# VH-VL binders against PH domain leucine-rich repeat-containing protein phosphatase 2 (PHLPP2), part 24

Target 1, 249 residues: PH domain leucine-rich repeat-containing protein phosphatase 2 (PHLPP2), of Homo sapiens (Human) (q6zvd8r785to1033)
Amino acid sequence: SHGLAEMAGQRNKLCVSALAMDSFAEGVGAVYGMFDGDRNEELPRLLQCTMADVLLEEVQQSTNDTVFMANTFLVSHRKLGMAGQKLGSSALLCYIRPDTADPASSFSLTVANVGTCQAVLCRGGKPVPLSKVFSLEQDPEEAQRVKDQKAIITEDNKVNGVTCCTRMLGCTYLYPWILPKPHISSTPLTIQDELLILGNKALWEHLSYTEAVNAVRHVQDPLAAAKKLCTLAQSYGCQDNVGAMVVYL
Short names: E, the ipSAE of ESMFold2; O, the ipSAE of OpenDDE; V2, 0.75 times the mean of E and O plus 0.25 times the DockQ between their complexes.

## First folded at step 15 (VH-VL; framework fv_adalimumab_6cr1)

Design d05 (from s45 with heavy chain K98R, light chain G28D; at its last look DockQ between E and O 0.03; V2 from the best seeds 0.00; counts 0 for: pae O 5.3 > 2, placed apart)
Fold by OpenDDE, look of step 15:
Parts: C-alpha cells; structure tokens; sequence
Structure d05 (fold): chain C 249 residues (1-249), chain A 122 residues (1-122), chain B 107 residues (1-107)
C-alpha cells in the first residue's frame, strides 16, 4: 500500500508528479515514481503517463536490473528528444519484483534516478538512501565532468542557465552536459524493511533521512504519513512544491 | 589538460603477440569508457574495442574478436590492449580514445592520443 | 553492422569556398553521429557531435546538419588550415563504424 501527498506551497502551480502502481507487470511487481520539473509542469506529467509503459517493455527484454533501468531512462529520454521537448525533469523510479535468486528474500527493490528526487528505505528503523543527487552543488564529480566538457556555468550555478542538475530526463539540446544516465541501486527486501519514502528536492532540503523515517514509521495510514512529511517540511519553511510518497512494505 | 599517451607499438612477426598501453592524465580516468581505434597506413579509421568505466561491459570488432583483449587499471590510469595471433592486416597506428558517459553504449570520442604504430610483417 | 558512406571521397576547393561533405548511414542512427578532422600525421580531432553540436574550440565556420540517415558537414568558408581528411562516425550501436573519409585540399 502507498500514500501520496503533493503541496504547491506558495507557488501557483504544481510541478511535481508521481507514479504509483501497486500491481505491475501482470501483478508480479510494483512500480513507484516521482518526477520534478522544478518550474515546468508539463514534463513531469508526461513522464507520469509514459515511464511505466517504457519500463514494462524493458523488463520484458532483460532480466538484468541495471540494463532494463538504464534502457528505461534512455528510451524515455530519446522519446522526449524526438518529440522536440526542451524541458527537463528529475526522475525517480522504484521497481519491486519477485526475487527467486535469493532464497532469503521474496522480493527485490531496484531504484533508479536522475536529478534531485530521492528514495529512502527504512530498514530496521534506520534510513538507507538509495539514490544519488545529480546537481552541481552536491556532486563534485559531475560538476567536474561538465566543466571538463566546457559547459557554461552561470552565476546562479546552472548549466547554460537552465538547470543545476547534471543528469535529467529531457533537455536533450544540452547534451552531453546533461545526461539521462541514472544512478541505479538494487537490494533484496527483508523482514527488516518497513517502508519506502520517495521525495522531491524540496522535501529532502527540509527533512533529514532520519527525521523523515522517524516521522512516519509509526503512522498506520500511508496517506497520513505522506501528508505528515509534507506538512513537516512546510513547518520548517518549505515554500516550494513538496512531494512525498510512502510505500509500506 | 586531458592527455592520452599510447605506447608498446613496434615491429612483430605474424602469429606473435604485442601489448599496447595508454596512459591517461588530466581527468578522472575511472569515470570514462575508453576505446581503441586503429588506422592502417593510408586508410581510414577502424574501431577496435571498447571498455566501460568499471570494465562492466566490453565490446570488440569482429576482426579482432578472440585475438585481442582490452583491459584497464583505474588505479594506474591505464588502458591496455593485448594483441595475440597478430596478422599482417593488423598493421596500423593504434589510438586510444576517451568516450563520454552517456549510457552503456557509450558515446563519441572527445580526446585522442597520438597513436602508436604496430607493424606486422614477416 | 551499420555502414557509413561518405561523399565525396576527395575534393579540391579554393580558399573562401563553401565545402559540403555528406554521410549516409545504412539505418537510422538517432543522430548519434560525430565528425572528426584528421590532419596529415596527426590524430583525429572532434568537430561535431550529436549530428549538429559544435565541439568547444572549433571554429564557427564548421557546422553539422541532418537527421536519421543523412548527415552533412559544412565548412562555410574554407581556410588553408582546414586541409585534412574528415570522417563521420556513428555511435548509435556497436560496432562503432566510420565513413571511409573525405580528403579536402586547397586549389
């Protein structure tokens, strides 16, 4: 089960969207996602509608989690480019599937992301981050990469004045500075795994992983949990779009 | 400044082996896929082999598959090409080239070494 | 394998002339095309990537165009230092393949 909350804050529009399918791939798995377009609302909504279909096709072609996730992001990115999209979005995708390779685990979790959306697993009451933030500020290696490629970094710390992210879906015209290659992590799910939190940039700028986990781990309703996270972020001064999804495992 | 320096080329007889090296500097070597590209005297460019940043994937041209082995040592910022069962048609200048990190299929070559000449002749 | 066919194999033009080189792929390569310049006795140098994006430091007289299977490299005003062999390359799928090259000379 899952709960989703999205709040526009002081903004006049919502540029965060989410994907939630408790039943995926003919009921053998589940997929959850979050997309943040920062200032654009079009691309997040588009990805909300298309990303799962792409993933479904890719998981049918490969059983390798790195391969089908990488291809999912690549294909999605290419489709945006072919459609002439100039917008960009952070993208987070969580795929839960049966795991027959490990007899100790019934299911595995694969997480892939670009941009600034993050997933945190609550394992034994402790937060386990499963994503990587691809921004000039938080990823020195990526910052160096784009510098090596002679990207223009503006005074407000954006690549060509467009985005602070070094990896995104979309913005195909900013290739090769902005790449669609996701960070991918996989872990077997165990009895110690309680819940999964998906959040956008605004959420994690205001809440630590530990604080987020502690806030929701005893909440019975996942929707209430998600709302609590967003409300908590706002109480700490979050004025931007904030999104949170809580998946009970 | 990005630099790639090939070495190990020379004259060898058919059937012999040779190992090429490429020393990289001026960038985070371990973050980039690397390639070997060769050029026969007076001819065009021919892709030979590719290896991912962490050696997770490797590809070969059909012409060298089973005879050549690409490898890397990220701690030493070095790329290698072990060439076995050399043939006359393997005679070429061999270039190491840096790839960008687009996806598992890699990308174009933004930096090239100056090359090392391999001559296979009886 | 994807075949890359360049045209012409060689050309001679005057300083200041507009020069056009074409490259055709045997299938759609999704604009994963690069152009390289190779001067005699030197390693290739990247000019264009993703079909039309100019590499940093390359003179603006160079430009790339095209999509799908047909691509073009254009030198708007040929200069003496542009004497070289030019290659197109697809990086859509392995094995990577190059065009046969176009030798550009000054009259």
Amino acid sequence: as target 1 above (249 residues)
Amino acid sequence: EVQLVESGGGLVQPGRSLRLSCAASGFTFSSYAMHWVRQAPGKGLEWVSAISDNSGWIYYADSVEGRFTISRDNAKNSLYLQMNSLRAEDTAVYYCARDTRYMEWADYFDYWGQGTLVTVSS
Amino acid sequence: DIQMTQSPSSLSASVGDRVTITCRASRDINNYLAWYQQKPGKAPKLLIYYASTLQSGVPSRFSGSGSGTDFTLTISSLQPEDVATYYCQQYDSYPYTFGQGTKVEIK
Scores: ipSAE 0.023, ipTM 0.601, lowest interface PAE 5.3, mean pLDDT 92
Fold by ESMFold2, look of step 15:
Structure d05 (fold): chain C 249 residues (1-249), chain A 122 residues (1-122), chain B 107 residues (1-107)
Amino acid sequence: as target 1 above (249 residues)
Amino acid sequence: EVQLVESGGGLVQPGRSLRLSCAASGFTFSSYAMHWVRQAPGKGLEWVSAISDNSGWIYYADSVEGRFTISRDNAKNSLYLQMNSLRAEDTAVYYCARDTRYMEWADYFDYWGQGTLVTVSS
Amino acid sequence: DIQMTQSPSSLSASVGDRVTITCRASRDINNYLAWYQQKPGKAPKLLIYYASTLQSGVPSRFSGSGSGTDFTLTISSLQPEDVATYYCQQYDSYPYTFGQGTKVEIK
């Protein structure tokens, strides 16, 4: 089961969306995603509506996690078409399936992301980050890459004055400074794996991984858990769109 | 059968120009990004340039930017490399390589031509 | 640029030996790594992509592993036809770069 909370904060648009399917591919697997368009609501909505279908097609073409996740992101990027020319979105996708080596006895989790939405796994009470933050502030090596490729880092710490992200779906006019190639990680799931938290940039700017896990670890209702995370971020001063999803494993 | 055949190599003096061609067959050329990769005699591989399926994105290694121009003619199933202001360090076998992705950005190379030698010397 | 460092630069092994070649990236390239085989006088041939996925038609004695910055190509049982130079290549970001190569010989 899962719970999702999204709060607009002080903004008049909600540019965060989420995808949750506890039963995917005829009940064999599960898919969870979070998308953040920063100032646009269009691309998160498109990704919310389409990425699960793209993933379904790609898992039929390959059993390799890296292959089908990379292809899912790149196909979704291309399907944005003109809408993705000047607009971009952070994208985070989590796929849980039976382990191909022994599908009846264990599950695996594959996480792929561009941008600044993050997935954190609670394993034995400890947070395990499964995503990479593709931002100028958080990733000095990505920042150096865009500088080496002659991008301008403006005074407000943005690539050509447009975004703090170095990877996103869309924003094709800024290629190759902004790349759609996701970070992909896979891990087998065990009984030590308690829950998975998905959150956008605003959530993680206000909560540490440990703080988020501790806040929700013993909350019985996943919707209440997700709302607690967003409310905590707002109480710590978040005025931006904030989204959280809590998935119980 | 996928085939990539390079031509146009030869001996040229420094500062001169040379144009390489790559003839493609056995696949839908217009669906693939294409690359040039070079290898100096007895040395390793160096990526040179990429062009997307519709020529919408073109990229160069720093060592050749401003001097080399990649282009393609999808009607003729052909890839080109115009090499201006040639230098001794441009001496290499030049390979035409196919990106395995049908999308408009570069990835790894699943098919290579046999190469054409370019020698830049006095 | 992302530097790709291969080790060893050359090796000599007997038929049937397990051969291991390593490749280290100067920064995180996730799984965006390919391995190529180049026989003398020939063009490179793709063996492995996404660090561990075997290309169609490549013998199963070849395998790849690793992620992030440290990668390994393994030949489980070296055969005479495996005499070649092997290259790793990152394709995470421009410019795409190759390792210096590892020459494999039969002793």
Scores: ipSAE 0.620, ipTM 0.853, lowest interface PAE 2.3, mean pLDDT 90
ESMFold2 (binder alone), look of step 15: mean pLDDT 92; pTM 0.934

Design d06 (from s47 with heavy chain A50V K98R D107E, light chain G28D; at its last look DockQ between E and O 0.79; V2 from the best seeds 0.00; counts 0 for: pae E 2.4 > 2)
Fold by ESMFold2, look of step 15:
Structure d06 (fold): chain C 249 residues (1-249), chain A 122 residues (1-122), chain B 107 residues (1-107)
Amino acid sequence: as target 1 above (249 residues)
Amino acid sequence: EVQLVESGGGLVQPGRSLRLSCAASGFTFSSYAMHWVRQAPGKGLEWVSVISDNSGHIYYADSVEGRFTISRDNAKNSLYLQMNSLRAEDTAVYYCARDTRYMEWAEYFDYWGQGTLVTVSS
Amino acid sequence: DIQMTQSPSSLSASVGDRVTITCRASRDINNYLAWYQQKPGKAPKLLIYYASTLQSGVPSRFSGSGSGTDFTLTISSLQPEDVATYYCQQYDSYPYTFGQGTKVEIK
């Protein structure tokens, strides 16, 4: 089961969306995702509506998680078409399925992301981050790549005045500075794995991984857990769109 | 069967121009990004340029930017490399290489042509 | 640019030997790494992509491993037809770059 909370804060639009399917691909697996368009609501909603179908097609072509997750991001990026020319979105996708090596007795979790949405696994009460933050501020190697490619980095620390992210779905007019290629990680799931937290940039700017895990670890209702995370971020001063999803494993 | 056949190589003087062609068959050419990769005699591989399936995204290695122009004609299943202001260091075998299906962003090269030799000497 | 450092530059081994070639990236490329085989006078041929996924039609004695910055290509039992130069290639970001190659010969 899962719970999702999304709060607009002090903004007029909600530019964060989420995808949750506790039963996916004939009921064998599960898919969870979070998308953040920063100032646009269009791309997160397109990805919310299309990305699970793309993943469904790609898992039929390969049993290798890296292959089908990478292809899911690249095909979804292409499917944005003209809507993705000048608009972009952070994207985070989590896929749980029976382990290829021993599907009858265990599950695997594969996480892929571009941008600044993050997934954190609670394993034995401890946070385990499963994603990479693709931003000028938090990834100096990506920042150096963008500079070496002669991008304009404005005074507010944005690529061409548009985004702090070095990887996103969309923003194709910023080729080749902004890349749609995700970071992908996989881990087998065991009894020690209690829950999974997905959150956008605003959530993780205000909560540490440890705070987030501790806040929700003993909350029985995942919707209440997700709302607690967003409310905590707001109590710490978050005025931006904030989204959280808590998935019980 | 996928086939990529390069042509247009030869001996040319420095400062002159040459146009390479790559004829594609056995696949839907318009669905693939295409690359040029070169290999100087006795040396390793150097990526030269990419063009997306619809020509909307093009990128060049620094060593050729401003001198070389990649293009394609999807109606003729053909990839081109216009090489201007040639230098001795451009001497190499030039390969046409196919990117992966459904990608407008380059990844890895699943099929290569046999190559065409360009020799730039004075 | 991402520099790909390949080792060794050449090696000589007997038929049946296990051969290991390494490739190191100058920064984290996650799993965006391919391996190619180039026989003398021929074009390169894709062996492995996404660091460890074997291309269709490639013999199972070839395998790849690694992620991040350190990668290996392994030939579990060298065969006479494996005499070639092997290249790694990163495709995480432009410009795409190759290792300098490893020439494999039979003793």
Scores: ipSAE 0.606, ipTM 0.851, lowest interface PAE 2.4, mean pLDDT 90
Fold by OpenDDE, look of step 15:
Structure d06 (fold): chain C 249 residues (1-249), chain A 122 residues (1-122), chain B 107 residues (1-107)
Amino acid sequence: as target 1 above (249 residues)
Amino acid sequence: EVQLVESGGGLVQPGRSLRLSCAASGFTFSSYAMHWVRQAPGKGLEWVSVISDNSGHIYYADSVEGRFTISRDNAKNSLYLQMNSLRAEDTAVYYCARDTRYMEWAEYFDYWGQGTLVTVSS
Amino acid sequence: DIQMTQSPSSLSASVGDRVTITCRASRDINNYLAWYQQKPGKAPKLLIYYASTLQSGVPSRFSGSGSGTDFTLTISSLQPEDVATYYCQQYDSYPYTFGQGTKVEIK
């Protein structure tokens, strides 16, 4: 089960979208996603509508989690480019499926992301981050990469004045500065795993992983949990679009 | 069957130019990014250049930037490497390699030609 | 640029031996790593991609492992036909770069 909350804050539009399918791939798995277009609302909505279909096709072609997830992002990116989209979006996908490789685990979780959306697993009451933030500010290696590639970094710390992200979906014209290659992590799920939190940049800028986990781990309703996270972020001064999804495991 | 056949290699003097060709068959050439990779005698592999499926993205290694030009003719299923201002250190077997993606992005190489030898010597 | 460092530069082992080659990237390459086999006088052949995925047609005795910056190619039981130089390659970002290679010989 899952709960989703999205709040526009002081903004007049919502540029965060989410994907939630408790039943996926003929009912044997689940897919959850979050997309943040920062100031554009078009691309997140597109990804919300298309990303799961791409994933479904890719998981049918490969059983390797790294392969099908990487392909999902790349194919999605390609589709955006072919459609002439110049917008960019952070993208996070969480795929839960039966794990037949490890007898100690019934399910496995694969997380892939570009941009600034993050997933955090609550394991034994402790947060386990499963994502990598690809921004000039938070990833010095990526910052150096784009500099080495002769990218223009503006005074407001954006690649060509477009985005602070070094990996994202879209902005195909900024290749290879902006790459659609996600960070991918996989973990068997255990009895110690309680819930999964998906959040956008705004959420994690205002809440620590620990605070987020502590805030929701005893909430029975996942929707209430998601709302609580967003409300909490706002109480700490979040004025931007904030999105949170809580998945009970 | 995917096939890549390089040609155009030979002996040249420093400062001269040479144009390599790679003839592709057995796949939709226009859908794949293509690469040049070279190997000096007795040395390792060095990535040289990439060109996307529609030539929209082209990148070079620093060692050849400004001297080499990669291009393609999708109608002829051909990849080219124009090498100008050749240096002794450019001596190598030059391989054309197909990118694994049927998109404009580049990743790893699933098919290689047999290579063509370029020798730059006085 | 991302530097790829292989070890060892060369090794000699007996038929049937387990052989391990390591590759270290100068930074996190997000598992965008490939392994190639190059036999003498031949073009390179793809063995492994995405760090651990075996290319179709490659014998199962070959395997790849690792993540982040450290990667390993393993030959579980070395065969005479495995005599070659092996290369790792990162394709996380341009310029693409190779390791210096590991020459594998039979004793």
Scores: ipSAE 0.641, ipTM 0.871, lowest interface PAE 1.2, mean pLDDT 94
ESMFold2 (binder alone), look of step 15: mean pLDDT 92; pTM 0.937

## First folded at step 17 (VH-VL; framework fv_adalimumab_6cr1)

Design e01 (at its last look DockQ between E and O 0.82; V2 from the best seeds 0.00; counts 0 for: pae E 2.4 > 2)
Fold by OpenDDE, look of step 19:
Structure e01 (fold): chain C 249 residues (1-249), chain A 120 residues (1-120), chain B 107 residues (1-107)
Amino acid sequence: as target 1 above (249 residues)
Amino acid sequence: EVQLVESGGGLVQPGRSLRLSCAASGFTFSSYAMHWVRQAPGKGLEWVSVISDNSGHIYYADSVEGRFTISRDNAKNSLYLQMNSLRAEDTAVYYCARDRMEWAEYFDYWGQGTLVTVSS
Amino acid sequence: DIQMTQSPSSLSASVGDRVTITCRASRDINNYLAWYQQKPGKAPKLLIYYASTLQSGVPSRFSGSGSGTDFTLTISSLQPEDVATYYCQQYDSYPYTFGQGTKVEIK
């Protein structure tokens, strides 16, 4: 089961969208996602409507977690470019499926992301981050990469004045400064795994992983949990769009 | 069957120009990014250049930037490398390689290569 | 640029031996790593991609492992036909770069 909360804050528009399918790939798995377009509301909604279809196609082509996730992002990116989409979005996908590699585990979780959305697993009451933040501020290696590639970094710390993210979906005209190649992690799920939290940049800027986990561990309703996270972020001064999804495992 | 066949290699003096070609068959050429990779005699592999499926993105290694030009003709299923201002250090077997995807992946197919020798 | 460092540069082993080749990237390459086999006078052949995925048609004695910056190619039981030079390659970001190669010979 899952709960989703999205709050526009002071922006009066919502540029965060989410994907939640408790039954995916003919019921053999589940997929959850979060998309953050920062200032644009169009592309996140588009990805909400299309990303799962691409994933479904790719999981049918390969049983390798890294392969079908990487392909999902690359294919999605390509399609955006072909459609003339110049906007960009952070993208996070979490795919839960039966584990065929580890007989001791019932299910496996694969997480892939570009941009600034993150997934955190609560394992034994402790947070386990499963994502990588691809921004000039948070990733020195990526910052160096784009500099080496002679990108123009503006005073407001944006690649060519467009985005702070070094990897995202869209902005195909900024290739290869902006890459669609996601960070991918896979882990078997165990009895110690309690829940999964998906959040956008604004959420994690205001809540630590530990605080987020502690806030929702004892909440029985996942929707209430998601709302609590967003409300908590706002209480700490979050004025931007904030999105949280809590998946009980 | 995927096939890549390089041609155009030979002996040339420093400062001269040479144009390499790669003929592709057995796949939809226009759907794949293509690369040139070279290997000096007895040395390792060096990435040279890439061109996207629609030629919208082109990039070069620093060692050849400003001297080499990669291009493609999708109607002819052909990849090209125009090499100008050739230097002795450009001596190598030049391979064309297919990108696994349309965008920036590993090389799943290689040609047999064509030898370019730059010598006075 | 991302530097790829292989070790060892060369090795000699007996038929049936377990052979291990390592590749280190100068930064995290997010598992966008490929391994190639090049036999004398031939073009390189893809063995492994995404660090651990075996290319179709490649013998199962070949395997890839590792993450982040450190990667390993393993031949579980070296065969005479495995005599070749092996290269790692990152395709995380341009310019794509190769390791210097590891020459594998039979004693």
Scores: ipSAE 0.860, ipTM 0.942, lowest interface PAE 0.7, mean pLDDT 95
Fold by ESMFold2, look of step 17:
Structure e01 (fold): chain C 249 residues (1-249), chain A 120 residues (1-120), chain B 107 residues (1-107)
Amino acid sequence: as target 1 above (249 residues)
Amino acid sequence: EVQLVESGGGLVQPGRSLRLSCAASGFTFSSYAMHWVRQAPGKGLEWVSVISDNSGHIYYADSVEGRFTISRDNAKNSLYLQMNSLRAEDTAVYYCARDRMEWAEYFDYWGQGTLVTVSS
Amino acid sequence: DIQMTQSPSSLSASVGDRVTITCRASRDINNYLAWYQQKPGKAPKLLIYYASTLQSGVPSRFSGSGSGTDFTLTISSLQPEDVATYYCQQYDSYPYTFGQGTKVEIK
């Protein structure tokens, strides 16, 4: 089960979208995603509508987590077509399935992302980050790569004045500075794994991973938990679009 | 079966031009990004250039930027490399290579190559 | 450019031996690494992609491992047809670069 909250804050548009399917691939697995277009609503909506179908096709081609998640991102990137020329989106995708080695006794979680949406697992009461922040500010190697490739880093710390992200789906006109290749991690799930939190950049700018886990760990209703995260971010000064999803494991 | 056949190599003097072709068959050529990769005699592999399936994205290694032009004709299932202002260090076997899928950028099929020798 | 350094530059082993080749990237390339086999006078052939996934038709004695900056290609039981030069290639970011190669020979 899951709960999702998305709040526009002081913006006129909601450029964060989410994907949640508690039953996916004929009821065998579950998929959850979050997409943030920054100031565009078009690409998050396209990804929300298409990315689960791309994943469904890719999991039938390979049992390897890295392969089907990477290919899902690359195919989704290509399918954006003209809409993805000048617009881009952070993308975060979480897939839960029976463990392929022993499906009767365990599940696995695979997380893939580009951009700044993050997934955090609550394991034994402690936060375990499962994604990478692809930004100039928080990833020095990515920042160095972009500089080595002769991008202009503007005074507001953006690639060519456009985005703080070094990886996204879309923005193909900024290739090779902005890349669609995701970070991918997998972990087997055990009884220590209590819940999963997905959040956009705005959420994590205002809440530490520990604070987020502590705020929702014992909340029974996942929708209430997701709303609590967004409300806390707003109480700490967040004025931007903020999104949170809480998945109980 | 997937086949890639390069042609157009030969001996050429420094400063001159040469045009390579790659004929593709056994797959939907217009659905794949294509690359040129070269190998100097007795040396390792060096990526040269890429062109996307619709030619909308084209990039070159720094060593050839401004001198080489990659192009394709999807109606003829053909990939091309126009090489201008050739230098001795451009001497290599030139392979055309298929990108496994657009944006993947590893190569699942290669041609047998065509030799370009740049010498006075 | 991301520099790819292979070790050793050459090796000689007996049929049936376990062979290990390493590849180091100058920056974190996550899992975006491929291995190619090139037999004398032939074009390269893809063996492994995404660091550890075997290409279709490649014998199961080949395997890959590693992530980040350090990667390994292993041949669990060397066969006579495995005599070749092996190359790693990063495809995390432009420009795509190859290791200098490792020549494998039979004693």
Scores: ipSAE 0.701, ipTM 0.866, lowest interface PAE 1.8, mean pLDDT 91
ESMFold2 (binder alone), look of step 17: mean pLDDT 92; pTM 0.935
OpenDDE, look of step 17: ipSAE 0.856; ipTM 0.940
ESMFold2, look of step 19: ipSAE 0.601; ipTM 0.845
ESMFold2 (binder alone), look of step 19: mean pLDDT 92; pTM 0.935

